VHH binders against Beta-methylmalyl-CoA dehydratase (mch). Designs and how they scored, part 28

Target 1, 351 residues: Beta-methylmalyl-CoA dehydratase (mch), of Chloroflexus aurantiacus (a9wc34)
Amino acid sequence: SAKTNPGNFFEDFRLGQTIVHATPRTITEGDVALYTSLYGSRFALTSSTPFAQSLGLERAPIDSLLVFHIVFGKTVPDISLNAIANLGYAGGRFGAVVYPGDTLSTTSKVIGLRQNKDGKTGVVYVHSVGVNQWDEVVLEYIRWVMVRKRDPNAPAPETVVPDLPDSVPVTDLTVPYTVSAANYNLAHAGSNYLWDDYEVGEKIDHVDGVTIEEAEHMQATRLYQNTARVHFNLHVEREGRFGRRIVYGGHIISLARSLSFNGLANALSIAAINSGRHTNPSFAGDTIYAWSEILAKMAIPGRTDIGALRVRTVATKDRPCHDFPYRDAEGNYDPAVVLDFDYTVLMPRRG
Short names: E, the ipSAE of ESMFold2; O, the ipSAE of OpenDDE; V2, 0.75 times the mean of E and O plus 0.25 times the DockQ between their complexes.

## First folded at step 10 (VHH; framework vhh_sonelokimab_d1)

Design E8 (from C6 with G33N; at its last look DockQ between E and O 0.02; V2 from the best seeds 0.00; counts 0 for: pae O 13.5 > 2, placed apart)
Fold by ESMFold2, look of step 10:
Structure E8 (fold): chain B 351 residues (1-351), chain A 121 residues (1-121)
Amino acid sequence: as target 1 above (351 residues)
Amino acid sequence: DVQLVESGGGLVQPGGSLRLSCAASGFTFSSYNVGWFRQAPGKEREFIGAISGSGDSTYYEVSEKGRFTISRDNSKNTLYLQMNSLRPEDTAVYYCAAVEYDSSWYLPDYWGQGTLVTVSS
């Protein structure tokens, strides 16, 4: 029928196009409970209202990654319903704190287009902004996706590849906490190690593994209202490239963040997503492991109570991380690597 | 020109074995992860597995574990697939593929033309 929408194909995008995405979403305590059940994240800031209040917040805030998945999910029907892969992220900055009861909406702008040499696909670069009910930015980021063409003979648009930032500058971070060094509860946080105790270049194996269940990854993806059919429709996907439903790449991001509690418990929140690569598909039955490297320590101007760490977290499938699998000497990812995620966390300073 | 050329396909009995080769040219072979896909008639290509540029690390689809072995010889610019205990459902065109270090197996950078493997009595 004329009432159904097949989504956009590559030739449907125009440089400078602004897209207002459907389905604003009020986040509830129920959504938080489901998110926690899916990942088992143990960070005290998002688990304990008294802990969050001791840092100057009204209540336990919504996890940064739940905010990310909800904002991302709104874009899928318009940006990536006909996508083959999400290729990368850049410039992901978290803004205003989100609480249960807040309503999020997303708008995107097409900032780049490049048809691939195969003539059957193209790359769309979009800048997406999530706002709350007061039009305050809660998240902005850039992503680029490979999208199928509807008509292989459609003429290519002018190629525009935007300049992408390497990282979100520390001066652009939102730092909504005030930390009293004398009163910060290390026991409730779960670690004695603060910003001062980590060394650039330090590698941390998070040791534990989590096996993905089929119903689990589908429920997570539905929680975010992410409609990408490759995660749900086995009748079609049985004949597809992988023969099965693939796991949403963001599910891996949240699993890796949750695993990182063991080793990074005082990384209170993610303040920025600097880059990310989904290097291999994941499937139900895969066991996810993770390790992290401290890429940089950044002082936050005017603050001695809290600092920023730039972290790489690498996730693998069916490969424990005691030897830190990553790239070989030639720069190729180990085939077991499914995620290379570069992000910035906020961590209390001892002084 | 970049080329990946598969060879070693053919007719084989159920339960038999076959070794496929993929000769690479036109790029620095050791700088790429390489792997195998297959495509049965009327279906999209199916990922079988991959081996790192150095050869130190491999990945396989769980259902093929123990039946298929991927290896490479960087001195010969060649990727191999050893297939044992072959079944009629293994009948397909087999393709090798290469992925640059900044790319992913969602979308390999280079593909071979394929070699046909037929498993029947």
Scores: ipSAE 0.020, ipTM 0.539, lowest interface PAE 7.0, mean pLDDT 90
Fold by OpenDDE, look of step 10:
Structure E8 (fold): chain B 351 residues (1-351), chain A 121 residues (1-121)
Amino acid sequence: as target 1 above (351 residues)
Amino acid sequence: DVQLVESGGGLVQPGGSLRLSCAASGFTFSSYNVGWFRQAPGKEREFIGAISGSGDSTYYEVSEKGRFTISRDNSKNTLYLQMNSLRPEDTAVYYCAAVEYDSSWYLPDYWGQGTLVTVSS
């Protein structure tokens, strides 16, 4: 049908092109409830309005990752519908706090293009920006994705690879709340460990595992209005590379984040996404474990009440993380590793 | 006076090994996280890795290759960097740095003068 949209192929993208993604999304308490049911997040900031209010917020905000997934999902029909692989993220910065009732929309700009040597695929780099109904930036990030060509004989675009930041500087972090030692309830937060208590290089096994169900990862992906076909259509995927539906990588991120509560309970929110790799695919039936490493401790300029931790969270499938599985001596990821996620969280300081 | 003095740099062939040392003085060494940076000609300084004050925790930016090992001896106030399977691209000035426990690696408290490592056939 001429009215259906087959999505963009690699040769359809132009450097500097701006894409306004369809379907603004109003986030509601229902979305929050469903998100909680999917991942079991126990973080106090997003669980308790009184707790959030003690930090100067009007109410419990939307989880950082729920914001990410919603903003991300909007890009899929236009950017990655014909993608082979999601390659990575960089420069993720969270901005204005998002609350139930807010409406998010996403715009992307093509900031890089590189055709692969095979001439059948290419990498598209996009800068995506999510904004609320007041045009305030709630999230921005860079993503690059490998996309199929419709016509292998289409001319290759000029190669442009953007400079990608290794991490978001601490000075660029948005700190949307204030912590008072007098009213920060450690018992309610679920941990006595604050920013001061963590060391660079510290590794934390989050111990617990959660098995992915087929219906729940699909429901999660739909919650985000992510339309990637590989997550849903078994009839087609049965004949595909893996013979089954692939779990949305973001689902793994949220599972890992939820698991990280055990050991990082006072990590209030994610302020930045520095990098992320979905190193291996996950499927229904896989049990996800996770461990985290403190990469950096960052004092926030002008602030003594709250600090930033740069954290690497690694998720595995069907492999407990007691020995902190990551890479072998040759630099290869452990086959069980399904996520390598580098992000920055905000955590109260002891003062 | 606080001092961090790197040593052990030099010329090494590709595939070779080198062990760098950083001698610390003028401060309570065991109370600081210490780590290594390097800067190649015409490139920005990059973080290699760090070890906690107690020595119980280590982090590597380049750990994916398993070529570098960071250790410390608090009794000697010395930080070490064992480098194996060296490559030409490892050519750089290597710096030792110290960060107070509650400070940031984005702004280390103390720096060494650096030691040059050249990997060349």
Scores: ipSAE 0.005, ipTM 0.215, lowest interface PAE 13.5, mean pLDDT 93
ESMFold2 (binder alone), look of step 10: mean pLDDT 83; pTM 0.835

## First folded at step 12 (VHH)

Design F1 (from E2 with D102E L107E; framework vhh_sonelokimab_d1; at its last look DockQ between E and O 0.34; V2 from the best seeds 0.00; counts 0 for: pae E 10.5 > 2)
Fold by ESMFold2, look of step 12:
Structure F1 (fold): chain B 351 residues (1-351), chain A 121 residues (1-121)
Amino acid sequence: as target 1 above (351 residues)
Amino acid sequence: DVQLVESGGGLVQPGGSLRLSCAASGFTFSSYGVGWFRQAPGKEREFIGAISGSGDSTYYEVSEKGRFTISRDNSKNTLYLQMNSLRPEDTAVYYCAAVEYEYSWYEPDYWGQGTLVTVSS
């Protein structure tokens, strides 16, 4: 039927194309409850309205990663419905604080195209912007995705690979909190360690593991209204490349963030996504572990109450992390690594 | 022209051992992660495990429980799979695959054509 949309294939994208994505979404308290049940996140800022109010917010805000998944999910029918994989992220800046009741909408621009060596797929680079009902930016980011060609004989477009930022500058971060050292409740936060206590190069094993369940990863992906068929349609995927449904890479990001509470409990919120790679597929039955490295400590201009930490969190499947698995000397990822995530968190300072 | 060529398959009795080889050509072997998959008749293709370009890091599916060992010899451009204590359930076509370090295992850059392993009395 002319009324059904099969989504875009690689040769359908044009450099500079702008897309307004359908279905603005109001985020509800129900969404928060589902997100918490899926990941068991324990960060006090997003769990406790009194805690959030002590930092100058109206109430407990929506988790930055839930905002990310919802904004990402709006893009899927247009960008990645026929995708094989989401390969990475760059330049992710969180803006206005999002609360239950806020409505998000997303637009995207194609900023790069590259046909792969196999001639059957190509990489599309997309810059996406999510806004609230007042047209305030809540998130912008770049991602690149491997998309199937409809016709393997279709001519390749001119290759354009955009410049990807290394990180979001500290001067561009949104810092919506005010921290009073006298009133900051370390016991409720779950750790005595503040910005001042972490050192660049420090590596932290988050020790715990979480096994992915089939129903849970599919439910999480539906929560975000992410319609990528690879996560849902086993009738087709039984005959596909892996023979099974692939776990959404963002599910791994949220699992790793939740695991990081043990070691980074005062990392109040994610302010930026600087870089990210999904290095291996994950499936139900995999147990996710994680470790983190402090990449940088950044003073926020004019502030002595709160600082920024740039963090790498590496997630693995079926491989505990006390020895910090990562890359070999040639730069190849350990095969157990499923995520390499470079992000910036906000953390109270002693002053 | 890139090639991955498996060899060493054949008929083996239950409890026996077999060593598969995958000879690589047409690319810089040591800069690629390499791994093994298998597909039994009428079944889904399944990932067995992988080894980093340097050979320093390996990953295995838990179900193999130490029966299989993946290794590589970069001087010979060859990936190996040592299979011990073979069972009839191990009967499958075995494939090698390679990924460039900038790509994920979601879509290996190169595949071999496969070698058949049959485990029966």
Scores: ipSAE 0.000, ipTM 0.397, lowest interface PAE 10.5, mean pLDDT 89
Fold by OpenDDE, look of step 12:
Structure F1 (fold): chain B 351 residues (1-351), chain A 121 residues (1-121)
Amino acid sequence: as target 1 above (351 residues)
Amino acid sequence: DVQLVESGGGLVQPGGSLRLSCAASGFTFSSYGVGWFRQAPGKEREFIGAISGSGDSTYYEVSEKGRFTISRDNSKNTLYLQMNSLRPEDTAVYYCAAVEYEYSWYEPDYWGQGTLVTVSS
């Protein structure tokens, strides 16, 4: 028997199975620096300790998506090493604020299985939970992924598809901030527009584009300890479908979030991930653009200082978003669309 | 056994037209989105477009939209690619592919062997 682990194939998963992922990860200031270097995020909350302190935090917290990527990366060796495609996300809820020095661990439970009709692949649904060193939940989400079968003759498991929430209810959102109008510096935040200024249906072109480099997306993926082979091994991937390495979808999410600063600067953090689809693959050399639509404007019960915005951010490759590319009349994505991300952000109110 | 077999490739002059076919067998054709890729000499494989299982929706790369038309006949288990106004840069091996989840083209479930299209005067 070999000491190396080939990863799980579809037939290896069992409904109700719990998987503890290796390894725990202590987040440091170095991680924050590298993340900033990769995406150039300008959000004040994660950029300035004094700004964060004005909101009741002890210091600048770890970016929501950095937390997501770290928690997600741990699942890859066990869940999606032999995956064909990452199909989607649901029920993402951020919990305890994460700071440098915190150690994160991830556990996943298999909550659904569905063999594909061809019998050579299947879809695995998992509920993943990230916790800190005090066993506080920092992030939970549902992910489903298409995974290869090792043995095409392996019996198909009973089909179980879990109920997926459309969105995280506003009552389930964790709001770790307290905003005082007197202490909230709009100039430092980079925008005068607050929760009250946005309207449902409003569309925002984030204007700028960022070209992906091979070294950058690989460095990002490594930062997250994501070991998916398709992102790294050109020797193998040159013989594959595209003849090149594919970019980690989460990389696109972070690029789009960073771009969204122009238009959504006061979106302090992501409180929920309602859904996400990597609609088309991205590669080095592609230039990523993004636009956002306000899907919902929600008051938070018991709070008058902070509101929630449900936002759809759409990312495109090599296509500016001045005309807000998304779907055609038949529901097909524009060919340039590489991300459809539905999430909820927290934003101060005018009062 | 699953098979996708392309046909219709050949030599054509610039400005000409060509219609490719892809015959599928060994799987439930109508349950899959099917599409076309191409790979030119020394170039990476690129996506052209696809059509939904029912045939009611099509999806094209922006660069190819208008010149190329994808259709399917589920009663014949066949996928088609109509190519008009062909250019020398369209010279490539053309592949058909099938995927169960039409919105995810990271890796199709099945591939054809390819058919060569050469556009030259």
Scores: ipSAE 0.009, ipTM 0.258, lowest interface PAE 9.0, mean pLDDT 93
ESMFold2 (binder alone), look of step 12: mean pLDDT 82; pTM 0.830

Design F2 (from E2 with Y101L D102E; framework vhh_sonelokimab_d1; at its last look DockQ between E and O 0.74; V2 from the best seeds 0.00; counts 0 for: pae E 9.7 > 2)
Fold by OpenDDE, look of step 12:
Structure F2 (fold): chain B 351 residues (1-351), chain A 121 residues (1-121)
Amino acid sequence: as target 1 above (351 residues)
Amino acid sequence: DVQLVESGGGLVQPGGSLRLSCAASGFTFSSYGVGWFRQAPGKEREFIGAISGSGDSTYYEVSEKGRFTISRDNSKNTLYLQMNSLRPEDTAVYYCAAVELEYSWYLPDYWGQGTLVTVSS
């Protein structure tokens, strides 16, 4: 068919190529409601307009990860429709706060290409930028994905692997709130622990687990307008590698974030995504657990009311995290680990 | 050249036990997670479970927990699958696979040729 698009294969990408993604998306309160129903997030900032207003915002903003998923979803038809695996993220920085009524659009630039040794697949590195209707950056990130080749005999492109930042510097963080210690309601927030109370190296088991349902992860993926076939079409996937539909990795991120409320309730929002890896696939029926480690405490220059925590959240499937499963002595992930997420959150200081 | 060679397959009666082995060569075995898959006739390949590089941790699919045990001996570059209480529905070609640190089980780096296990009266 001349009018249908089979998507891009590895050999279709060119270094420096810019892709404008369809379709712009106006976010509504309906999206917020559905997102809440999917993950049960309890963070006060995104749950309560009065709470958000106490921090200087006009209303409860869109959850950081909902913004991420929407911006990400737009890239899928052009970048990862023929992908085998989503490999990782880096350099994620959140910008302008997003509210219901805002319209987001995404563009990507190919910044790296590497054909795999098998000659049948390759890795595509892209820098994606989401903007609102005023062309303000709401989110940017680097993603790399393993993509199939249509023609195994297609010539390999020159290998270009971009330098990936280890983390977003604290000076590059956008801090959209002002916190008054006297007015910050700890009871409403759900925790008495603030920035000052956390220690580097501290590990937190978030205790609870959530089982993934087929309808739920598909609904989530559709909410984000993510069209990756592996998430939806059982007729095809039953003959595929796993014999079942794969859960969108972002779904795991949001589940883990929601679970993290128990222990990190005052983490207001995500300001940066430093690194993210979907280490193993998840499927319906898997129960997701999570634990977090504080990697760094960072004072924000010029601010005494709010600080930044660099956090690693690890998610597992069908394995509680009481013993903080991660890597063995050889550096290998625990086979139950499905997410290694390094991100920076904003948290009020005790003052 | 990288090789994974399964052995130990054969005919076994229902309720019986069988131990499969996978001999690895051509790569640093301890640096890889290794695991087992199986494929029954006319069915898709299924993941059974895996073990970390050091052997410190294991994962099993829920359907296989309690009956199957995965272990490894890095000094021998060998992966094992102990199967107990075997059922006719366990009849399949069993494959060992290895994944490197970064990509894990989305796409195993190496596959064996498989060994046939037949459970029948």
Scores: ipSAE 0.312, ipTM 0.715, lowest interface PAE 2.3, mean pLDDT 93
Fold by ESMFold2, look of step 12:
Structure F2 (fold): chain B 351 residues (1-351), chain A 121 residues (1-121)
Amino acid sequence: as target 1 above (351 residues)
Amino acid sequence: DVQLVESGGGLVQPGGSLRLSCAASGFTFSSYGVGWFRQAPGKEREFIGAISGSGDSTYYEVSEKGRFTISRDNSKNTLYLQMNSLRPEDTAVYYCAAVELEYSWYLPDYWGQGTLVTVSS
């Protein structure tokens, strides 16, 4: 039927194309409960309304990564339904705070196109903007995805690979919190280590591992209304390259963030996604481990109560991280690495 | 033209050994991670493991109790899989694959045609 849509293939995209994505979504307390159940995240800002109020907020906000997954999920039917892989992120800036009851919508622009060597796939670079019901930006970011061609003989478009920002500048961060030393409860936060206590170059093994279950990763991906077929349809994927459904890369991001509580408990919110790569597929049965490195320690202009840390978090499958697996001397990722994620967190400071 | 050609498969009795080779041409071998997959009859395709371009780092997806060893020789553009103490459950078509630096193992850029290993008594 003409009413069913197979999604866009690589040759369907045009440089500069703007897309308004369907299905604006009101985030509910139920969504928060499911997200918490899937990851068990312990960051106090998103777990406790009294804690959030001590930082000047109305109530506990929606986790930055849940906002990210919902904004991302709206793009999937148009951008990545026929994707083989979501490869990376850049320029991710969080804006207005999101609470339960807020309605999010997403628009995107195609900013780059590159056909791959196999002639069967190409990479689409997309800038996406999520807004709330008052048209305030809650998140913007760039991502690039590997998408199948419908016709292997379709001519390649002109290659355009955008220059991607290295990081979101500290002057562009939204810092919606005010930290009062008298009101910030270190015991409830779960750590005495504040911005002042971390050093650039410090590596932190988060030590614990979480095994992915088949129903778990699919339920998480459906929570975000992410429809990418590679995650769901085993009847097709049984005959595919890996013979299995692959795990949504964002599921790995959220698992790694949750694991990072042990070592980074006062990194209460993510303010920016600077860079990220999904380097290897993950499957049900894989055990995810993570480690982090402090890449930069940044003062926020005019503030002595809160600072920013730029962090790399690396996730692996079936490989504990006590030796900090990453890249070899030639730049190849260790085969166990599934995520290389560069992001900025906000953390209270003593001075 | 890129080419990956596996060899060394065949029939072997349980407890035996085989050494598989994968000869690469048409690309700069040392700039790619390379690795092995297998697919048994009626089963999902299984990632066995991989070795970095330099050869300094290896990863094994499945615990084979030290039975399998991956190595490479960049001067010969060849990837190897040494398999010891073979069992009937190791019967499969074995594939080599290559991944450029930018993407890693999520989607191998190149695949071999496969070599059949049969382990039976």
Scores: ipSAE 0.006, ipTM 0.346, lowest interface PAE 9.7, mean pLDDT 88
ESMFold2 (binder alone), look of step 12: mean pLDDT 80; pTM 0.815

Design F3 (from E2 with Y101F L107E; framework vhh_sonelokimab_d1; at its last look DockQ between E and O 0.39; V2 from the best seeds 0.00; counts 0 for: pae E 11.8 > 2)
Fold by OpenDDE, look of step 12:
Structure F3 (fold): chain B 351 residues (1-351), chain A 121 residues (1-121)
Amino acid sequence: as target 1 above (351 residues)
Amino acid sequence: DVQLVESGGGLVQPGGSLRLSCAASGFTFSSYGVGWFRQAPGKEREFIGAISGSGDSTYYEVSEKGRFTISRDNSKNTLYLQMNSLRPEDTAVYYCAAVEFDYSWYEPDYWGQGTLVTVSS
């Protein structure tokens, strides 16, 4: 009856449902500039066109996570507008390289539903696919989100939890670079450590912390055209559980990635998102720290110039990571942990 | 049935101390992170801090660091909040909450009914 869209509630979702998200987004240099201003990323690939060209690209590409946030943002009005929490990710695979001038659009399919025991909320699993103007896949991923019910008395749907992959196989990774040892500038990249220098089980404290400002996380969220209400409306959220606006979890991912430059500078881009969990909420005023662990070291078939590292980056709030906080012996997260991010990066090998 | 029952609240003078307890039952206590919230009259609910399942790690909101200490005894299924140097602005209903490690503090699994703490001269 109204022209406004209240969004979907848990009971509105149907298994197998396909949703075309509004609106397509043309990425510009302005977006890149704002993203840089928000996170201060120093990775050479996305910072320097000549550096990118040395790797066989036409110019500096859009940051992997900026692509992720834009593709993700499109889904929010339809998937998670009435969400309590964004719970996790799996099966993330980056495809075609994205450049300024490209236009991205997103579609999602509901692939799982599970009502919570309280009967007031449920978990929605979706497979989302982002494509460019040529219908090339730039990113696909699975996420699941806790969504409110409009009617607590609505019947519970059949529980369907999808099988989630543990990780993206190395054979499924898109490797858009060609690296020449002779032409790879370690000084410009900011580190002498390449794929060969890292060991499985190695832990890296990224040392520095960054405090979240209220205006910054909101600006970031708006940059991605993410319309989730919990991030913006203090008038409403002050009456909520925390009395504060919650920071978009993706904001934490980008902060952690930026911090990871110290120790992982030659991680050119993210090729896969294997798993991600926003374990606890973050708020303005929190200081984010991060550390990483090398989970796997993978040679890429047919390639000797570039390898893949599977990395776990853990972010904490108001807790330095010198002792690598994560889980206790029983598997419980440190209460300061706000992100557990398992992803695969591409890194040059020593010739 | 799952229960979290807070106790130890009451009237205390400014500068005084108080120790709250939260008794848990009906679930595997050690498998949950547990924490404290408070809500003052006419104000929004505030997160105070939390402790991991094993008790090895704690987190406090910056505003509460130094004055409040959170601990737990898994053998007794009990969560504690030691409050020192209490101020009138600490007057509130204090709640304990529990979150399973597979989930987050976005939506705690269980809540207590709260215990009133009044700080007044």
Scores: ipSAE 0.310, ipTM 0.727, lowest interface PAE 2.3, mean pLDDT 94
Fold by ESMFold2, look of step 12:
Structure F3 (fold): chain B 351 residues (1-351), chain A 121 residues (1-121)
Amino acid sequence: as target 1 above (351 residues)
Amino acid sequence: DVQLVESGGGLVQPGGSLRLSCAASGFTFSSYGVGWFRQAPGKEREFIGAISGSGDSTYYEVSEKGRFTISRDNSKNTLYLQMNSLRPEDTAVYYCAAVEFDYSWYEPDYWGQGTLVTVSS
């Protein structure tokens, strides 16, 4: 029917194309409650309005990753409904603070195209921007996806691969908090360890594991209004590549972030997503563990009260992380590794 | 130049066994994870499983667990797929692939040209 839309295939994308994604979304307290139920995140900033107010905010803000999943989810029907794989992220910068009651909408621009050698797929690079009801940017990021062609004989577009940033510069971070040393409640935050106490190269096992349930990952993906059929339709997926519904990669990101509270409790919020790899597929029944490495400590210009840490968080399936699983002696990712995530957090400084 | 060359395909009766080989050249074989895919006529390419560069870690697609065994011999630059209890549904072109540690199995760096396996009576 002319009234249904099967999504875009690789040959439907044009360099410089701008897409306004449908269905602006008002985020509610109910959405926050469901997000917390799915991941059990314990970071005080997003859990406690009095805690958030002590940092100068109106009330407890929406978790950065919930914002990310909602913005990401809006892009799926247009960008990745016919995708085989989400290959990576770059340049993810969080902007204005989001509160319950705010309405988010998303646009994307195609900034790169590359047909693969098999002639059946291509890679689409997109820059996506989420804004609130006042047109303030709440998130922008780049991702690239491998998308099926509808017609293998369709001519290849000119190849354009954009320059991808290594990280979001510290000068571009949004730092919406003010930390008063006299008023910062370390007991409520859950840790005495502040920005000053972490060292580059330090590795932290987050120790706990969480098993993914089928209904859980599907409900999480629906919460974000992410329509990628690979997560939902077993009738189709039983005959598909894996024979199972695949867990949304962002679900793993949120599980890993939640697990990281034990060891990084004062990492108040994520300010940037620098890079990310979904290294192996995840499925219901997998138990997720995580560990983190401090990649860099960055002073924020003009601030002595709060600093930034660049963190790598690695998530595994069915493999505890006390020995920091990562790559083998030949440099290949351990098959148990399902996520390699490079992001920047904001953490109070002692001075 | 990089090459991955599959061999060992052919016609086999249902319930039979085959061992496929993938000979690698033009790169340091032991530095790459290697794995197997297959593509049945009219279907999308399907991941079977993979083995780490050292050979000490393996991953299998759950539906194929127990019938197929992946191994490698780094001294011979060769990847193997042992297939047992073959069924007509296993009829496909089988491909080997290689990936560096910075890439996912959704986009392998190198592909072989494939070897046909036909399971019929």
Scores: ipSAE 0.000, ipTM 0.254, lowest interface PAE 11.8, mean pLDDT 89
ESMFold2 (binder alone), look of step 12: mean pLDDT 81; pTM 0.825

